# Designs tried in a protein design chat: VHH binders against 8-oxo-dGDP phosphatase NUDT18 (nudt18). Part 5

Target 1, 325 residues: 8-oxo-dGDP phosphatase NUDT18 (nudt18), of Danio rerio (Zebrafish) (Brachydanio rerio) (q568q0)
Amino acid sequence: MDSQSSILEENLEKILRGEGLEFDSVAEQVDPVTLRKNVCYIVGAVIFNSKEEVLMVQEAKRECYGRWYLPAGRMEECESILEALQREVREEAGIDCQPITLLLVQEQGPRWVRFIFLAEETGGSLKTTAEADDESLQAHWWDRKSPLPLRAHDILSLIDAGLKYRRNPWFPVTQPVDFPCHVVCQRLFLTFISSRADADDRLWLLMSNNNTSHHPRLPIVVSFRTYISKAVSKLIEDCMPSSYISVHIRGILGVQHNGRIPGKTDGICFNTLVLLENTEEGAEIGSPPSLETDCYRWQEVTNQGLKAKIIERIKDGSVLPFQSL

## First folded at step 15 (VHH)

Design u3 (from t3 with A33S A110S)
Fold by ESMFold2, fold request of step 16:
Structure u3 (fold): chain B 325 residues (1-325), chain A 125 residues (1-125)
Amino acid sequence: as target 1 above (325 residues)
Amino acid sequence: QVQLQESGGGLVQAGGSLRLSCTTSGFKFSYYSMSWFRQAPGEEREFVGAISGSGRRTDYADSVKGRFTISRDNAKNTFYLQMNSLKTEDTAVYYCARDIFGYSYPLTDSYFDYWGQGTQVTVSS
């Protein structure tokens, strides 16, 4: 094993563990994104007490006045994602919290991306009606069964996911890591499985081909029309024949954000696990799709330990979920 | 190309048992989680349970936990729903679905890209 292969494999392991990597700027000249100008990041919290009741806040906003929802709100300048979470829970519910893990990354077209966390109470006191303000009227623990007038029912699935994770985690703890980024982008852990009837499956990763570094790197793509989903589709359309290629964003391996310098570090890098499926002429396909560009190449994963780890994540669905609305 | 086919539905007496199968073709079965759903007339489709690609993890809706078991045979590209202690409220069309991600109750309908045509299960009192 040469030293360049060892560096690549070490970096792949870091990404699989959710630790992230600092990366070079993208090849194209792209202006930095700016929070509250051309990106909107929302945080939300699922917090249970010892009775498995969930923390709910009563909305003060005119359109949903008096209805109940999870603690949630927009990220502000100079905050990390975790700081935004803690601030929103404190402002709306009076509760101090610490994150346990991300539960879902969710995008609504180009309008926003939302980070839903499972978190635990660490202090504070529930906001009472005497403390009502523009942020919220009060906060309560909800038994998840009694009638409660909800602002929207989308949170029911989020609460269920939080309860399920609390009882039996199905993916590794995943929290945002402190790396600056000037754009919304993805590091693509993009996989293809090739098969032969009488042999083990082979695992392929898409790699950047024109990297001027001494070691290969996973592709980085800037957002296109949405925060996450359309950039992957665009890459496939641009560099691979599309008649028989399906793109499956299996989930998020990690989230990289810093937020310290408004207008300069307001971006986010998502490390995403993607599986390509080729349905042409059955399931036995001996090679990855041909590439219509010199920008990328396929790299087979021959390290058996690393191969097994990646395949396990794919087969068990053991990654942070992603949803495009 | 991807095909899912349920079988094993029918009429069964309350308290009885029934085993559904979903045979699959056209994809690398062990790389995908699979789920069972059901839909009674006039009701929304509801999650029944899920199994991961390796079979290592399963999840079930509360309404069927302890009575239903999901298993898979990756060599046969088939997964199963064993239904015991059947109740009249289990009457529904049962669907198998391919999950492009996880096996718990779905956070989003877009997790499921292929569905079978369904098989009727009728539980008589």
Scores: ipSAE 0.774, ipTM 0.890, lowest interface PAE 0.8, mean pLDDT 87
Fold by OpenDDE, look of step 15:
Structure u3 (fold): chain B 325 residues (1-325), chain A 125 residues (1-125)
Amino acid sequence: as target 1 above (325 residues)
Amino acid sequence: QVQLQESGGGLVQAGGSLRLSCTTSGFKFSYYSMSWFRQAPGEEREFVGAISGSGRRTDYADSVKGRFTISRDNAKNTFYLQMNSLKTEDTAVYYCARDIFGYSYPLTDSYFDYWGQGTQVTVSS
């Protein structure tokens, strides 16, 4: 096995496990993002007690005063995503928590990203009205049936997602991993599956063709002004005829973030699973779409075990949900 | 062109059973999770259940859990909704939909890019 192929396979395996890779290959000099200046990260928690009641907090903010929401807030400088979550839950609810897994990532472009966690209570006491402050008025365990004036109804879906995951996890536990990144970007695990009559499916990955690296690397796309989800589409449009190509973001395999150095490591790298499909009628499904640029190349995954693993991951939909709002 | 077509709807008595089918074409069926929805008159569309591309994972709304079963035949590009112990409240137009994200969880309608035309299920008392 060519040493290059082995390295690639190892890296793919790491990504599939939710692990991180070093951020070495941004071709373009992009300015780093700065938390609370040009990027905003929000963390939220879905926490259940033994009675399947959900932890809710009453808002103290003027705009939504007295309404109830999940514990959620903005990340601060020099904290990890997990630290931010724990801090917010403590501040707003008086509860200590342990994150279990990311449940959902939401984005409104690179400037706004929300991380929703499933978490469990580890200690603390519910915040009372006597402890009301700018963070919240009080906290309560909500039975999900009693009337409660909600700030927004979007939390209902989040709560349901949390319940669903607790009952039957459908993707591996996914937590942010400590890898520095200076921009908001996606490492694309971009797949194309070609079928042959009476043969096993062939799996192709789009790889970056960088002259500087002897090793095949997954493409990285940076989102500057557009939705993170649109960045993938743009890349595809730039590198191949797009009239008959469908691009589907299946979800997130991993989240890389450090956040320890303000203005330097405030970025996020999403390892994103993407399925590319040719929708052209009569198209020979034996090969991936032709590329119009030398910047990328198709690499066939020949390792049968790895191929099977990736295909099953796609078929099972066992990835962290990613939502563009 | 992606196509989804429901069949198998009809009139059934309470306590009876019905099996719906959704036949698909125009895409690699096994790579997509598929979902059933229903909409009763005057009500919002609601999630009924979903099945992963592999068929290994299924999800159901609480209202139908234990009574409804979703399955799929990837060789036939078809998935099914077996409805047992039907109730009058199950009366609705049933829709099949393709899940583009493969999460089998309807957080938003945007998760689904193609829908069938629907099939009427009426459960009489």
Scores: ipSAE 0.851, ipTM 0.931, lowest interface PAE 0.5, mean pLDDT 92

Design u4 (from t2 with A33S K65E)
Fold by ESMFold2, fold request of step 16:
Structure u4 (fold): chain B 325 residues (1-325), chain A 125 residues (1-125)
Amino acid sequence: as target 1 above (325 residues)
Amino acid sequence: QVQLQESGGGLVQAGGSLRLSCTTSGFKFSYYSMSWFRQAPGEEREFVGAISGSGRRTDYADSVEGRFTISRDNAKNTFYLQMNSLKTEDTAVYYCARDIWGYSYGLTEEYFDYWGQGTQVTVSS
């Protein structure tokens, strides 16, 4: 068995399982991001009780005073994404929780990234008006039908996603994993499918060319602050500028973060699944897009088991959704 | 080059059945989830249901669950909406749409990049 091929395949399997992969610090020459200086991460929770009512908090902030929303707030220094989730739910709603899965990752340009979790109550007591503070006025279970003045309507789809995931999950449980990262970046499963009449499809992955390594690595693209989608688009424009290519970010295979050292480990690595579509008119051909740089090369996935796993994720969209607002 | 075309609409009696088709071309059909939407006069467009690229997964709006079934034939680049026990409330223009997010099931319309022109379904009585 080829040890280089086996190492690559082993690493791809880890990423597909959501286990992550240790981040290589050879990019230390880039400036680390710093929480609350040039990155902002928000956590939010969808939590149901046994009656399928959803946990809601009444906002104390002047601009939305008295309006209702999901428990949500900004990540603070020295905490993991999960610690931020648990702290925000406790502070705003009085409830202890454990994550079940990420439901959605959202970006708002370079301003922030938001992590929406499906979670379960593990203890605590609903915050009452007697306990009102600057975090929230109170918390209630909402039957999802009664009129309730909402801060914003975006949460209705998130609540519905949580219900549907509980009934019939459409992607594997995906949780942030504890790996430090100094930048906001993506490790890309950047895929292309070539098809021929009466033949099986071929799957291609974009790989980095690296003269200092004996095995190929997935590309890493560094984002400007938290602008994740723009970084992918820029890479495509740079290495395939002559091609008519649509870029479909299918979703996230995994999230890596640890947050332990402010200014050093405030970054996040997303392992993202991307499908490229050639939109040129004409006959279907069996080759991936031409690369106009030596930095990358196309690698065909020939291991049948691994190929089938990746194609399944693409065809069924069985990945954590990523939304660019 | 991507094209989506609905067909099979028409007038049908309440309690009846109707089958819509969406014929597609210009893309690798089996790699994309597809959805049906509908819009009644004066109403917002409403998600009806979705089917994954392989066809292994379907999801429906509450208003149609149990009455409507989505299926696909990847060899023919076509997917279908079988509508049973039709009600006057089902009267609408029905649209098919391609999902580039992978599987949206109506979470947001933002990630549907191609839409058909629509086919009218009218349920009488």
Scores: ipSAE 0.824, ipTM 0.922, lowest interface PAE 0.6, mean pLDDT 88
Fold by OpenDDE, fold request of step 16:
Structure u4 (fold): chain B 325 residues (1-325), chain A 125 residues (1-125)
Amino acid sequence: as target 1 above (325 residues)
Amino acid sequence: QVQLQESGGGLVQAGGSLRLSCTTSGFKFSYYSMSWFRQAPGEEREFVGAISGSGRRTDYADSVEGRFTISRDNAKNTFYLQMNSLKTEDTAVYYCARDIWGYSYGLTEEYFDYWGQGTQVTVSS
């Protein structure tokens, strides 16, 4: 194995494990994002007690006064995503919590991202009306059946996701990892499967082909105004304009965030698993689509163990879901 | 072209059983999670259940849990909905759909890009 192939395989393994990679400055020309200035991050928690009751908080804000929601709030400067979650749950519910896993990432473009966690109570006491403040009026364990005036009904699907995961996890525990990023972007794990009649499927990865890089790198795409989920489609359109390719985001393999330096490291890098499918009628099934640029190249994954792992991951759908709102 | 076709629907008495099939073509079947949905008259379409591409993961709506079972045969590009202990409330048009996400478990219909035409299931009292 040449040294380059070994490094690539190692990096792919890290990504698959939910670990981070150093951010490769792809977009030197893109301005860094700044939390609360041009990006908003929200954290939310689904927390169950032993009776499968869900932790709810009563809103103190004028616009939704008295309505109930999950503990949730905006991230503040100089805190990690996990710290933000713990802070919000404490402030709004009086409860100390330990995040278990990300359950869902939601987006409205790169300027609004919400991280929903499954978490567990580790201590504290439910906030009472006597402790009401600007953060919340009180907290309650909701049996999910009794009438409760909800702020919004979107939490029901989140609660369901939490219950499902708790009962039977379908993806590995996924926690944000501490890797600095300047922008909201995706490291794309772009996969293409070519079938062989009498052999195992071939697995291809689309790689960045930078002459300056000592080893093949996964493409990074920055989201500017459109949904984060649409950024990969643009990349594919640019590099394979003559091909009929469907872009299927499967989910998130990992989340990289630092947030320690305002305006410098407030970005987020999503390691995103994508399956590309050729939808052209009569298309050759044996090879990946032709590229019309030298900026990218197809790399076949020849390591059988790694190939099997990636294929299994795709087939199992064992990735963190990503939702565009 | 991606195609999904349901079969196996019909009239059955309450307490009876029925097996639906969804035959697919035009895509690498084993790499996609598949789901069943149903729509009763005057009601919104609802999630019934899902199965991962590998078949290792299945999920069901609470209303059908314990009564319905989803399976798949990747060699035949087909997945199934075994419905047992049928109730009148199970009367609906049943649809199969392809999940373009990893495993959506019925989170939103927007994650399904191709749908079958549906098959009618009628459960009589």
Scores: ipSAE 0.886, ipTM 0.950, lowest interface PAE 0.5, mean pLDDT 93
Fold by OpenDDE, fold request of step 16:
Structure u4 (fold): chain B 325 residues (1-325), chain A 125 residues (1-125)
Amino acid sequence: as target 1 above (325 residues)
Amino acid sequence: QVQLQESGGGLVQAGGSLRLSCTTSGFKFSYYSMSWFRQAPGEEREFVGAISGSGRRTDYADSVEGRFTISRDNAKNTFYLQMNSLKTEDTAVYYCARDIWGYSYGLTEEYFDYWGQGTQVTVSS
């Protein structure tokens, strides 16, 4: 096996496990993002007690004063996503927590990302009104039935997600891994499956064709000026005819973030699973769509075990959801 | 063009059984998780159950657990809702929907991009 193929397979396996890869230079000269200047990251926690009550905090902010929400807040400089979560839960609820998994990643434009976690209580005490400050007024365990003036109803689906996941997880535990990135981007695990009558499915991955790197690499798309979800579509439109191609973001396989150096490592790299489909009727699609550029190439996955694993992952849908708001 | 079409609805007595089908076209069926929803008169649409693209994972609402079963035939681009021990409270329009993401567990309707027109199920006492 060519040393290059082995390296690629290993890297693909790492990504599938939710592990990180070193960030390679992006082809585009994009300026680094800076937290709180040109990007905003928010963390939120779904935490249950033994009675399946959910931890809620009463807002102290003027815009939503007195309303209830999940513990959530903006990330600060020089902290990891996990540290930010723990900090916010402590500040707003008085509770110490341990993150279990990401439940959902949300984006709203190119400069706003929210990370929702399932977490468990490890200590602390509920914040009381006597402890009210600019972070929150108080915290309560909500039975999910009693009337509560919510800031927004979007938390209901998040709470439900947490409950369901705790009971029967439908994707592997996914937590941010410590890998530095200077931009908000996606490493595309972009797949095309060709099916033939009476033959095994063929799996293709889109690879970056960089003249400078001797090793095959997955494409990286920067989403600074566009929605993360739209960045993939744009890449596809630029590199292949789009009339009969459907682009489907299936979810996130991993999240890479460091955040230790403001303005340098405030970026996020999402390892994103994407499925391309040819929607042309009657076309026995024996091969992936033709490329109009030399910047990319199709690589067939010939390792049967890896091929099966990737296809099963797609079919099982066992990926972290990504929502564009 | 993506299409979803429900069938198999009708009138049934309490304790009876029905099997709903959702036939799909216009996409690679086996790569998508599918879900059943229902909406009773005057009520919000609610999740009934889901099945992964592979069919290896199924989940159900508590209200139908043990009575309803979801299956799929990927060769026929069809998935099913077998409803047993039907109750009057099961009366609703039933919808099939395609999951945008891998598997959304019916958490929100926003995670679904295509819906069928629905089929009426009426359970009489």
Scores: ipSAE 0.848, ipTM 0.934, lowest interface PAE 0.5, mean pLDDT 92
Fold by OpenDDE, look of step 18:
Structure u4 (fold): chain B 325 residues (1-325), chain A 125 residues (1-125)
Amino acid sequence: as target 1 above (325 residues)
Amino acid sequence: QVQLQESGGGLVQAGGSLRLSCTTSGFKFSYYSMSWFRQAPGEEREFVGAISGSGRRTDYADSVEGRFTISRDNAKNTFYLQMNSLKTEDTAVYYCARDIWGYSYGLTEEYFDYWGQGTQVTVSS
């Protein structure tokens, strides 16, 4: 096995396990993002008690005063995503918590990302009205049935996701991993599956073909002005302009973030699983779409074990959901 | 072109059973999660159940849990909704839909890009 192929396979395995890879230089000189200046990260928690009640907080902010929401807030400088989560839950609800898993990642606009966690209570006491401050008025366990004036109804889907995961986890526990990144970007696991009659499906990955690096790398796309989801589409349009390709973001395999150095490591790298579908009528099903650039190449996954793992993840949908709002 | 077509709807008495089918074409069926939705007259469309591409995972709405079963035959590009112990409240147009994500389990209709035309299920008392 060519040493290069082995390295690639190892890297793919790491990504599939939710582990991180070192961020390689993106082709485009993109300025680093700075938290609270040109990027906003929000953390939120879905926390259940033994009665399947949900931890809710009453808002103290003028715009939504007295309405109820999940514990959620903006990340601060020099904290990890997990630290931010714990901080916000403590501040708003008086509860100490530990994250179980990322439940959902949401994007809104080019530089707004929300991380929703399923978490568990580890201590503390519910914040009372006597303890009301600028963070929140009080916290309660909500039975999900009683009327509650919600700030927004979007939390209902989050709660449902949490319940579903608790009952039957459909993707591996996914936690942010400590890898520095200076931009908001995606490392793309771009998959194409070709099928032949009476034969096993062939799995193809789109790889970056950098003349400078002898090793095939997963493509990285940076999102500055557009939705993260749109960045993938643009890449496909650029490399396959003559092809009719549908881009399906299946979800996230991993989240890389450091956040320790303001303005330098405030970025996030999402390892994203994408399924590409050729929608052209009469298209040859046996081969991936033709590329019109040398910047990328199709790499067939020949390792049977790795192929099986990737296909399983696709078929099972065992990935962290990623939503564009 | 992606196509979804429901069949198997009809009139059934309360307590009876019905099996719906959704036949698909134009895409690699086994790589997509599929869902059933239903819409009663004057009501919003609601999630009924979902099945992963592999068929290993299924989810159901609370209202149908224990009575309905979703299965799929990937060789036939078809998935099914077996409805048992039908109630008058189950009367609706039933739709099949393709999940654009890995597995959306019916959280929102926005996660689905292709829908069937629907099949009418009427449960009489």
Scores: ipSAE 0.837, ipTM 0.926, lowest interface PAE 0.6, mean pLDDT 92

